# VHH binders against o13800, part 7

Target 1, 230 residues: o13800
Amino acid sequence: MNQVTQFSGNSANLMLYWILKSYYSRFDRIMWIDTLGTFNPAALPLPCLEKTMLVRSFDAQGLKDAVDELESNLKSSEDQAYALCIDSFSNPIGLLMAQGNISFAHAFMMTLGRKCRILTRKFRLAVYLSTSLVYIKQLHLSKPALGNSWPFCLDHSYILEDQQHNKCLVHCNQSRKDLLGCSQLFLLLKGSFTHEYLTIDFYNGTPVSVSSKLHVSPSLYHSSTLNSPS
Key: E = the ipSAE of ESMFold2; O = the ipSAE of OpenDDE; V2 = 0.75 times the mean of E and O plus 0.25 times the DockQ between their complexes.

## First folded at step 1 (VHH)

Design o2 (framework vhh_7ocj_1)
Fold by ESMFold2-Fast, scan of step 1:
Structure o2 (fold): chain B 230 residues (1-230), chain A 120 residues (1-120)
Amino acid sequence: as target 1 above (230 residues)
Amino acid sequence: QVQLVESGGGLVQAGGSLRLSCAASGSIFSINAMGWYRQAPGKQRELVAAITSGGSTRYGDFVKGRFTISRGNAKNTVYLQMNSLSVEDTAVYYCAAGEFYTAYGSTDYWGQGTQVTVSS
């Protein structure tokens, strides 16, 4: 999975946790860039955490510095598979845009996004980003933040919309056009009592199958996985 | 430029207890996690316990229920309370601090290590 994948929505970060929980064995090292101070180690099993570097970066420069450090590590650790999770990518960029030089902020964002994409092509690196959604009243829809040029930095983009009754609907907003076959997507049902993972197989942009796995409440489950190797 | 000062190691009999302390000084606002690793003779270093600036804790499976990591009032000090010690806990214990959750990164700081020996 040497690609750049974005998840957008209030629950988008849950997809990053789910990917690591499900696929951490495929990575030798994981870098998690936390831009909000909200990283939850209880959400990940201990073997996954032992591979994970947590970097806290609250602004755009710190985000860039962390990606530059990852690049240095990739160059010195040839043949290792890396995952990079950025939760949230849109937050520090939004803060940069709020400073009033929109052209500079946009250029910074696109330069960083292109760098991430280039790194996935040069090294064994998968990049997973969480971003916010922006609701557009006139169109009665939500779309990922960061503007219309940003998707050119992405191989895949998925939208997570919170629904009633602790459900989250996942839409494929963009998928790499040259990728034939099934993209395995997941629908995470969140709740105070139970969590259910739904895996959705896509073929030619259409869901063809759905499977589910029932989980006990997150606090009990994650507490157990922290102290007991799976 | 972060320095870690460790204390509390020593010789203890099986079933006994020890408390390790680690105080960080210098540019401590770059630190988001502190913890303890150990290295037994002939083995690789392994995570014992870690605590984040937000108070989240992690433990190695081999110390579950016996060891407790906690933070001091100044928040630049962490303690490892080790109960029900066995000869298998004999190792050099290292304090670690960094921006990274694990000590696999280039920005991690290490203490000098303190010997813990558990006799039969």
Scores: ipSAE 0.000, ipTM 0.172, lowest interface PAE 12.2, mean pLDDT 71

Design o3 (framework vhh_7ocj_1)
Fold by ESMFold2-Fast, scan of step 1:
Structure o3 (fold): chain B 230 residues (1-230), chain A 120 residues (1-120)
Amino acid sequence: as target 1 above (230 residues)
Amino acid sequence: QVQLVESGGGLVQAGGSLRLSCAASGSIFSINAMGWYRQAPGKQRELVAAITSGGSTRYGDFVKGRFTISRGNAKNTVYLQMNSLSVEDTAVYYCATSYDFWSGYSTDYWGQGTQVTVSS
């Protein structure tokens, strides 16, 4: 808890849903900032949804405004445990960078990232971000978006690389000293998501165990049960 | 797609009461909250009341204790009971759906609006 965690890759958003599905009981309030218009409420249990504030923001200023609103909420009720999920952090920042003033965009990004990190230290807040990967052809490698300074805003960073046969390799890109080490994770992603699961056990914000089976409810894609009024 | 149909607006004297109703149809199970916003001429829309599918409620500060939001048995209908109305409550009232009734930033679908006029 009280840490900033990044997941990078095409399936990074699934990690945010999985964390909330697994640990929503630890949080009194959840803010989900949706920058892509892709939030799927069917992916989360009804008690989790009842705690969840969804903010849609498609540009960098809207993203900042949502974080500022979170800060105001934390200040008025600082004894409550909050989670902040941003899906995707890199998308609105990338759009801002495309506008041409790269120095301004970079400063904006770093200021916002530092603010998120400071909030995790001042309040009972856990932050989970999804970002894209960029392939560097000359170096023959993929790395998280947002450049070399961005990792200073993060406590943990994981890369999810798509593999053949609906599989995803999860790689530890960055971890704090309280981790016993980084390991590559092998994640099976299937359209049904019924009987296979990968469990990551987080203790005090730090992953401590993994298994080779991924369980993701079909409700991430389609579920009549979750879509019915309770 | 979701369609919202409002009813119950009208003219009422100060101190009176009105009950607004809103019925949702279409893909309603993809939403987790329904509520009411209002907009007076020259002002921005503001949250009046919202209720989640689980029954949690949120109210605007100026209506707490006077207004009550509730759901129908089918959970695709929401009601706003407005008591002790004042001239300051005069506005167009909009039914809305949202994944999030806490922030007020994003609203998925809006109704057509219904006029509420409170005379002195």
Scores: ipSAE 0.000, ipTM 0.147, lowest interface PAE 16.2, mean pLDDT 70

Design o4 (framework vhh_7ocj_1; at its last look DockQ between E and O 0.35; V2 from the best seeds 0.00; counts 0 for: pae E 18.5 > 2, unsure alone 61.3 < 65, grease 28 > 24.2, SAP .738 > .668, off the site)
Fold by ESMFold2, look of step 2:
Structure o4 (fold): chain B 230 residues (1-230), chain A 120 residues (1-120)
Amino acid sequence: as target 1 above (230 residues)
Amino acid sequence: QVQLVESGGGLVQAGGSLRLSCAASGSIFSINAMGWYRQAPGKQRELVAAITSGGSTRYGDFVKGRFTISRGNAKNTVYLQMNSLSVEDTAVYYCAAPGDFWSAYRSDYWGQGTQVTVSS
C-alpha cells in the first residue's frame, strides 16, 4: 500500500489479477487501465469486479487522461483506499517512442511515473504496473523495459521467470524496502496463479515473517476430500 | 557519463586464482545487468559471465564451473572469481553493461579492459 510496484514478463498480468484476488477486500475502489484490450473480467471474483472501474487506453495520452481521472476521484474521496492496475504500462510508452521523438517520450514517461509516486504518497493508493521484458543480446539476458531511468519511479520491481511444469518464479530485482533478492513461487493452475506458502507480502511490500510462513492457506484444507472417493 | 572500472587482473600461474572487480561510476540510476567478456589475441570477444540486479546468472560454456560472478551490496558493482586458471584463459577481460532503454541510438558501456595472463 502507498507504493508503486512493477511486474515484468509474459505472465505479468496474472500477477495483477492475483494481487486483486488476494487483496481486494483492503481496497474500496479499483481502477484497471487496460492498454492492450485484453482485460478478462472472469479472472476476478464478483465482489472484486463490482468495485473495479475498467478504463481502456490505447496510447500514451489516454493513459495520462486515465491517471488524471484517478487523481480527481482521489481528491473527492480522500479517506478511501484505492488500487490502480495498469496492464501494460510499457506498451503505450513504446508506441510513443516509435513516433520518433525519444526525448519527449522519455520525459512523458518520467512525468507520469513521478505523478503516480506522488499520488501514492498523498492519498491511500497502491499502484501495480505490468511491463514487458527486453532481451539484451550482449549479455544474453532479459531486463525490464523502459530504460535505466524508469526504476527511479518504482518502489518495488519484480521479474517473472516462467519455469517448467507450470511454475513461475517472481523475483524482486529492486526494492525501496527489504525485498531485494526475495522470491515468490507461483503455480499456474487453470490460467491463474496459486501458492502453497506466501513469502512476500505484496500489499505492504515486505517479506513474510517466519511465523506467517508457517500459516497454512485455508484452500489447502477444504472439505472436497470427503467427496473424493479415491 | 557512465564509466566502468575494472581491477584485479595480472599474472598468475596455471591452477591459480584471480578475482576481478568492476564498478560503475557516473551513473545516477541502477544498472539492471552487468557482465564480463574476454578477448584473446586474434579472437572475437566472448561472454564470460553475466548477472542481473536480481541475481540471475549466465556463464560461457568454456567456464565449466570454474568462475563465479556475483553482485556487491551496491547494485553497480560485480565480481568475477576465477579459479583453476589455465593458459587458455589468457585474455583481456572487459566489464560490460548495456545502455538504457534507448540503447538502439547509443553505444553500450565497456571498460578499458584488464589483462589476465596465465603462465606455465
Scores: ipSAE 0.000, ipTM 0.195, lowest interface PAE 18.5, mean pLDDT 79
Fold by OpenDDE, look of step 2:
Structure o4 (fold): chain B 230 residues (1-230), chain A 120 residues (1-120)
Amino acid sequence: as target 1 above (230 residues)
Amino acid sequence: QVQLVESGGGLVQAGGSLRLSCAASGSIFSINAMGWYRQAPGKQRELVAAITSGGSTRYGDFVKGRFTISRGNAKNTVYLQMNSLSVEDTAVYYCAAPGDFWSAYRSDYWGQGTQVTVSS
């Protein structure tokens, strides 16, 4: 049986913080949807925070409402560049599933995902989603914990995983510089990741060719020092 | 409803190469992970290679860099490039696709298998 894996400790997504620290100047507005209650403002520079709207939504309805609010904002400010971070997308879905509403959870996820995709196509919007991993025992691999249909909604998927669950790679043909842009729906699975073009070293908070750290250091969840890539 | 169709197997001389392909069809919206297993006569089925939609890969210990799994451009397709084949690689190779939603929903799909024979 497959199992959902999650890093121990703080659930903050260091990759999302890294992205914003690196590229916040390219966005006019940022919405951060915190579904875990673990948002750490200290990890972001003040100029970034000044343009960031934090929304805490701990259930599916809250998540939906937050995205609806974003849509309203986008409609009123079409010339502005937006970033949406959802940390995590999987948490509200998992809650629905825990309640036995599996079919509804799936439908909800796809509906919301599709909505985000549409918004990225229509507006100057980049969407970054974090999620947990599902470990597939039979294949000795982890995958996004969002079902088989989810990839249709995504531009890019990045698996950030501890090496305890075997090799962690990202399937992407774009470099680090290509991670930012409008019209992108970007899936992040928390942890350190390696791919042909980019490895994120969460210990140093920098992109490297080969990471000396194979997992996310819990100490970094409380650190404001995430370096921007060169 | 769901079918995995393997192709590319056959007879090859030691040191040769084969490229296996698998295509999933049927009532599948998408496949997040696909892989290859093999089973030789009298042996247990073992993992050859696997790949997720996110590009994560895993190889059996015996592969030792000889095989490469990759996703195709077509929907729900996976390839296994096998180089430097040896007699020990002779087996029926099976395509596999585990389907799941989180940990509460799971369904596994298997192909019928394709014979790979490596002659000395």
Scores: ipSAE 0.082, ipTM 0.599, lowest interface PAE 2.7, mean pLDDT 72
Fold by ESMFold2-Fast, scan of step 1:
Structure o4 (fold): chain B 230 residues (1-230), chain A 120 residues (1-120)
Amino acid sequence: as target 1 above (230 residues)
Amino acid sequence: QVQLVESGGGLVQAGGSLRLSCAASGSIFSINAMGWYRQAPGKQRELVAAITSGGSTRYGDFVKGRFTISRGNAKNTVYLQMNSLSVEDTAVYYCAAPGDFWSAYRSDYWGQGTQVTVSS
């Protein structure tokens, strides 16, 4: 539970909603930092929303201030469990980098990431981040944004690659000991010796099935029968 | 012990703007967050916006970026800039110090309220 987990890709934010919908009973308080203005309360059950504080922070300083305020209000005891969701972590950092001081932005990002990691060790806190993917044409490969040093702030990193028919291919990019039970959703790996690909079917913005095989959609199943995410 | 006084309410046409102000007095040094709530006739009181001493903000989703909460230089004053007002924004607006970082509805201190009426 005391871990930093990143989801990367166009559907990465759906994983944050799914985790809260599935596991909100394990948390006493939830903080959602919305950096895009896209938070959808309809995606969460009412009992989950009653535990959830929504914070909107559109720039890097606002994101840091929100994390600092969280730290000041966490209780270091075994009777309180917390979740922090940041959707999107990469967006305000990318905006800061676009302002021209890349070294400063990188240092800011790593300092904030280390702080989140320290908070998970100091308090009963689980941190879930959504980030964008960057395509590297020379390698024909998509990787999470934020550069080579960023993974050192993470316990788990998953890549979501959109497939046809509301399906998403999930790759475990990095994994450490799973204290939250994410291993029940994903095949967790240590190192890069081998990894599993999972297919998650999304329906109305929530995962409805997980498969270790490529999903073959029957031609008779028309996409218009599926609901759009609300 | 904390006293909150609102100002800036009134009648405005749909599409117009209003700026609400709230001044805190008394034992303000322990106030970590201040916010705005509203209550329309027949509805439960709901969070509009809140701001912490560090500048973090939170909003009700129905304001859709139309409203902005900010603090004055002395930190004992909060403002709510309300743009693109609609008839559905008609309510009594209350300034509050939530008393608890985690919940806007656990306010220890409430202002008197200020009426905002948006006409078609």
Scores: ipSAE 0.108, ipTM 0.418, lowest interface PAE 3.0, mean pLDDT 72
ESMFold2 (binder alone), look of step 2: mean pLDDT 78; pTM 0.805

Design o5 (framework vhh_7ocj_1)
Fold by ESMFold2-Fast, scan of step 1:
Parts: structure tokens; C-alpha cells; sequence
Structure o5 (fold): chain B 230 residues (1-230), chain A 122 residues (1-122)
């Protein structure tokens, strides 16, 4: 659905490629904002690439301008279903923080995040973000308020954990305060702890299948499998 | 055979940003590259940025890291995101399209737009 989803951790950007490879037919237009210069067109099918607008923005202003362009496109083409992928959202913000503008960077981050969330509520738009908390920590940014406020801009938040032999475990841990609200199912159940685990199989660095496992207190795990179209 | 229409030019303050758009129509299947050139009064046209149908990009030396070229949906639209603008970026910006993968600064593409003015104030 039209929601803001974050994937964080090493190789979290691979989830953005998996989503587009699996679901590009549901979108009329795709905007990919590349903040690292690492976009790999070979990872996506040609029909997906044909509806993808690649925007490379190395700084915070360029990121904002690209989102502003998306908003203009959404307003002029209200019947279109859009996807917005930002790889990486945290990179331009980290660069802004490195300049000593921490309060401005925080305000910029929250304003842009809220704008993306509002756009998903007004238009047929799904937003997918890759983020790295390591960059912000490397700047000695240890203010809990900055990390705790960001999840309120998100509908879903997942941490991708690498496992040996090309397996990654993606989980939404509701016991961590900075991950509160990462699961829509959890929010609906109020007073219950819900953990959603996605096991991702990789082939040549590309996700090829995803399985999910739901654990709800007091019940046991229940498994479902989601497969990418071949 | 191919027609190019530019938009997005205008006045901007130094340090600001602008985004130019170029839409191609006609026989677009034979286009292998689209790009942006600029020309200031009394100067030669120079390459700003170019992108191939496969997504490979090339930039002029004075805009690397500040400007970004990208493709739109259906591959018939190209954008130039211009960040950290300075007064020396003031020029007429031209959209260009051609059959070759990349063109050198000052060379001719097969098709050209009419140009859009970008003016950067100090």
C-alpha cells in the first residue's frame, strides 16, 4: 500500500531492488533518488527501467528538490501510481551534520520525512528508503532525540541482518523504542508484541525469495512465503 | 524526426538549485544519448551532462558533484538537477539528443532544443 518503509543496515538497498523487481507492474512511474552514485540498472528488468526516473542528488538540497519535483508530478498526474526509492536517505543528512549543522540537519530530516509521509496519504505513492545509522554515529551524534523522533515519519522499519551463506534476516523488533510503529499489524493489536521476520535468500547479491514468520505473544511462529516473479 | 522541448529555467540566487526538464517526441527509438549543453554570451557551447539509453552518465569537469542528469519514465524525458549554483553557471542551457553514446564539449548532437535561460545572481 501507499506507505513509507525504511530498510536499514548493510546492503539494505538490496530490498529496494527486490521491491521494484517484484512489484514494478503496480506502479506507473518510479523515481529513484541515488545519493551515493551506486545505482545498478542491471539489477532491474528493462520494463521496470523504462518507467524509472533516476535522480542523483549528493546533498540535502538536491534530495529536497527531487522530492519537490515528485510532488509536482503527483499533482499534475493524479491518476498515476508512483513509487519513490531513496538510496541512501541518511547519506545527505549525515553530510549536512558533518558540516556542524546538526540542528538544521535534524529539522531538514524531519521536515522532508513528514512531507514524504503526507504525500503517501494524499496521492497513490509508496516510499522506500535505505538508511545507515553508522554514518550518523561516526559523526559522534549520540542525541537519542534525533533517532527517536525519526521513526514517527515511518509506517514500516526493518533492520537487515547479514547471515552466513547468502541469507539475511529482516526483522521488526517492537521491544526497541526506536523501532516503535515498524509494523502495521502490531499497531492494530495494541498491547501485544508482534515480531515479523523476513528471511531473504540472495543469489549473486540479489534477493530471489522472501519468507515471513510472524510471532505474536502468546502464540507461536506462523510462516508464510513471498516469492518474486521469475 | 525528433523534437526536444526544455523547461525549468529561470532566475536563482547563488547557492540555490534549479531543475531543468527536456521532453523528446517523434522517432525516439534510435536515440542512444540525451544531454545538456550550455553557452554563455561570446563563449563556445560546452558539455554539462549526458546520459545514454543504458543509463551511463558523463559530466563536464566544472559541474561534477554539483549537477546530476537523470532519465524520466519511458526514457523520453531527461532532467538536469543543478545544485550549488554560482554566477559562472549563468548561460542558455540546451537539451540535445543523438545516436552516439557520448559527445565531446562543443560537438554537435543530431537534435537540439531551443534553449532555456538560467541566470544566477550573487
Amino acid sequence: as target 1 above (230 residues)
Amino acid sequence: QVQLVESGGGLVQAGGSLRLSCAASGSIFSINAMGWYRQAPGKQRELVAAITSGGSTRYGDFVKGRFTISRGNAKNTVYLQMNSLSVEDTAVYYCAAGYEEFYTAGSSYDYWGQGTQVTVSS
Scores: ipSAE 0.000, ipTM 0.103, lowest interface PAE 21.8, mean pLDDT 67

Design o6 (framework vhh_7ocj_1)
Fold by ESMFold2-Fast, scan of step 1:
Structure o6 (fold): chain B 230 residues (1-230), chain A 120 residues (1-120)
Amino acid sequence: as target 1 above (230 residues)
Amino acid sequence: QVQLVESGGGLVQAGGSLRLSCAASGFTFSDYAMGWYRQAPGKQRELVAAISSGGSTRYGDFVKGRFTISRGNAKNTVYLQMNSLSVEDTAVYYCARDYYDSSGYYEDYWGQGTQVTVSS
């Protein structure tokens, strides 16, 4: 709640569906911005769909207009809890950059991202974004799309790595709460706080099981005493 | 035409300090986040520090509390102040800016790098 969370990868959109399916009761209203025409209402329960406003926005201006509409709704009803899902954020911004004015496209992206962030601080709003992974030759690895400036608009960033047998490994790329951020993702989805990695099984486009693999930590396996300062 | 030119590297004793500079040209510097990366022989290039257009900063785990990134928008320059240097900080340090090509894919634009060598 009150945070901007990004999921990156081929299966990133499935995390948005799973969050809503699991936690729609926490939200009074949901706005889903569909930038690819791929929204699947069958993936969500009927009570969730009854709270959901679908906005189809295939370009950057349409994306901004939808966020502006959300802002108007938030200002007219400040006591309601909202979720905003954007699937995909990188597609319309990438198309804007392809039009040739990179400086304009960059400023547009950052202005929109800062607006979403400010709205999460001012109102009862959670923002969930899906984004592509892009291969960076100089680093010899794949990173979330939209470059080095975009992560400054995010509270949490997770990378989804597709695995065999409908499994997906989730890596924490950025979190303001360290391992607690990855644990909060699992808490948001399943209610566990004891893992650094999350493996999810997908069936018919929605996660059907979640398991965690603890990162090897000597303090967890070689010390039976955990002291918390809080 | 984007150009990034690093300077300030060299040989320093463990526990010493260095200040790296990156002079940028060919774009509106104040609009972009800037970063410092490093690469030791045989290792992957890794993020050291990043600074947003508004001045917010992020650091890699192994340099937090020792390194400080800053920027001078009037001079189109980003800086990395490196304190309490250790042998493990020995690497080529690269300045980076996001660059987006006409297809919409992003590519980090890289400077030529500056060598930092820390001796025991």
Scores: ipSAE 0.067, ipTM 0.451, lowest interface PAE 5.9, mean pLDDT 76

Design o7 (framework vhh_7ocj_1)
Fold by ESMFold2-Fast, scan of step 1:
Structure o7 (fold): chain B 230 residues (1-230), chain A 120 residues (1-120)
Amino acid sequence: as target 1 above (230 residues)
Amino acid sequence: QVQLVESGGGLVQAGGSLRLSCAASGFTFSDYAMGWYRQAPGKQRELVAAISSGGSTRYGDFVKGRFTISRGNAKNTVYLQMNSLSVEDTAVYYCAAETYFETLGDYDYWGQGTQVTVSS
């Protein structure tokens, strides 16, 4: 609760489904913003679906409008616990950047990100985002999309790396020292959050088992160095 | 049109200090996040410190409490103050500017790097 959490990678959306399956009882209402047209209602339990509002927004303005609607709902019903899931946050921002005014797109992205963060501090709101990974040649590894200023809007950032045999490595890229409201993910990341990978087994898009191991030669960009929030 | 030029590297004894500077041009500096990375021989390049357009800072685990990143928007320059240097800090240090990776693809804007060598 009261946190902005990002998952990055090809399987990042599966973490959003898993969180809702595991914790939907903690939320009075859920807003799912689908920017790709890929929302799968079969992935969620019926009681979870009954409290979920699906908003399909294929551009940046639609994304902003949905967040503005959430803000209005939070102001009208301040005692309710809300979850906001955005799958994918990076897609509509990337499309906005492709339209040619990159400075405008960056300002739009940061303004929206700051708004989400402020809403988590003012209301009973948890925000979960999926984003893509981008390969950086100079680092010889992949990092979350949206550049170096975007992480300042996040409390937690995790990278998901697909492995063989339907497995996925999850690495903590950025995390606060307190993980209130994220107890199951905290359990998966017990110990050193900056140098450990988790292995999550997936079956039909659902996590079914978890194990952990220390990584030595990371292939993904990690910013465990960004864990100091100041 | 982005250009980044690092300076301030050199040889220093363990326990000493250095201040790195990175002069930026080709973009509206005050609107962008800046970072310092380092690469030791035979290792991957890693993040040392980052500073947002608003001045918020983040640091690598091994440099927290010893290094300080700052920016001078009037001079289009980002700085890295390195204190209590150890042999393990020996690396080429690179300045980096935020890029819009989702639009531009497989690159960041990087300086040429400046060598820092810490002797026992």
Scores: ipSAE 0.012, ipTM 0.409, lowest interface PAE 8.6, mean pLDDT 76

Design o8 (framework vhh_7ocj_1)
Fold by ESMFold2-Fast, scan of step 1:
Structure o8 (fold): chain B 230 residues (1-230), chain A 120 residues (1-120)
Amino acid sequence: as target 1 above (230 residues)
Amino acid sequence: QVQLVESGGGLVQAGGSLRLSCAASGFTFSDYAMGWYRQAPGKQRELVAAISSGGSTRYGDFVKGRFTISRGNAKNTVYLQMNSLSVEDTAVYYCAVSGSYEFWTAEDYWGQGTQVTVSS
């Protein structure tokens, strides 16, 4: 896998656990960067944990240092397959923004995102990020944190919407590597947009089942999805 | 202080053209993605077009082939060329900088908007 994938929402971190639980055998090494102090080793099987390097980093510089360490490991890895999980990517960037140097914080974020993307192209690396959803009062909608330029660093983006009875609706916000406009995607799909939806059941903080369904949604055109290829 | 000032709106007949400009200040313009949004009466604000720091562009389906976004880094300005306008394009058009304003709040980094009215 050579892709950068983002999950956004209150339960976005549960997708990172689900991916590792389901696919850890495909990775030789896993780096988990924990920015909140919430990593739960009990959520992962022991063979997965034996492959996992936990890095705790509560600020943006520590997040960058951890990615730099990953790059060093990749260069010395003898073509091993790596996964990088960052839970939460938006938290340390948000703390950096709160310090008031907005231009520096944005440049830092984009430089780090581009580095992750380059590493997925250069090495056998899959990157999985969790981010928050932000309610924007002026638009009366929720969208992934980190702004309009951030999706250019992503191959895939999914939004998780909490539902009743410990269910979460996951819908595709972006699913292609190409920088295609929405109008061009319409031409490829014969003039229709579709969401791919996943329903995830949670129990005690762990996803226990996943099902998928395709449907057409007009909401795909709202600002939170417009910069995504799908 | 981040400031965005839109201009170029007005009244135009269906089939006509307008060019909007957004003058930006208070940040390193060339490092940021810029976008044009619009809001019609009674509707949610929607993204019309976006341009990355590197010049890559994305458009809404409703404007495909009709609108073109561009930027002039030397002038700290982003543009929206609007061709073949229809009455459905009638809205207030807003310029927005990508990044910090969308993390937690969009209040401080929106321009005041420029009204586009398309008559039949």
Scores: ipSAE 0.000, ipTM 0.173, lowest interface PAE 13.8, mean pLDDT 72

Design o9 (framework vhh_7ocj_1)
Fold by ESMFold2-Fast, scan of step 1:
Structure o9 (fold): chain B 230 residues (1-230), chain A 121 residues (1-121)
Amino acid sequence: as target 1 above (230 residues)
Amino acid sequence: QVQLVESGGGLVQAGGSLRLSCAASGFTFSDYAMGWYRQAPGKQRELVAAISSGGSTRYGDFVKGRFTISRGNAKNTVYLQMNSLSVEDTAVYYCAAGSDYTEFYSATDYWGQGTQVTVSS
């Protein structure tokens, strides 16, 4: 669990709540960095909230300060298990980019991301991030925000696609091949042998059921394959 | 342990050529798509070229006709031959390995540390 995991999409934050609700007993302390002002304490059990430090940081400097505080806490009690949740990581970085120095913003982002990754290797720390998706016209697909170098800071990256009837399709975008736990959770194929998909039903912000599909016909999931070859 | 090690970067005059190499270890090289990305200061990282396990290639619009990607499976190495270089090609060039050639950017599993290419006028 000592890894950096990113969830991307409109429902990405729900995965952070679900992880804490499901696994808070595995952590001694939790830091939640809220960059949007959207933190919902009603989504978490009281015992989880008692372990949780909420930090509201609406800009990149505040985000860095919160991570620096976490590092100080880890150094003082390095044998304790910590979770760090950042909802959303892309928001304060996007605001920094909008202020005019894109190269500075990218350097800041990568430095912070590398720091989080290094902390997961040195201490008992799991990091969970939510980010937005961006559409890339050249590739005709949606990608997690923050550009092409950002994936270097991640151990796992998942894309959440909203579906009808409160369902969400989870696609594994990036994972190390030697990481068995991720493969066990997202082994299922939907319309492609190169991608893994899992369908999760949400009610009041928490998953209530999980459905899986293997060897699904491409025509059921890809409109471009509905046209038969002439 | 997976490792990608770039070499061949440096300073070159406009109109010149460079050949980048990327030596891979720690995975079955012949099963992976390989590629090169670049990032100039103040810009997002962009795909320069990609090559499938079977040898199919694709290029970014700004390098097509000038750059050539190739691979040597016996040596676990991917190459980028860069011809007719311009000042606009100045960037850090990154070697990458991915499990899916067509969705290479989203399926990139491994990144190198990058090598600087500087083109002077």
Scores: ipSAE 0.000, ipTM 0.088, lowest interface PAE 20.8, mean pLDDT 72

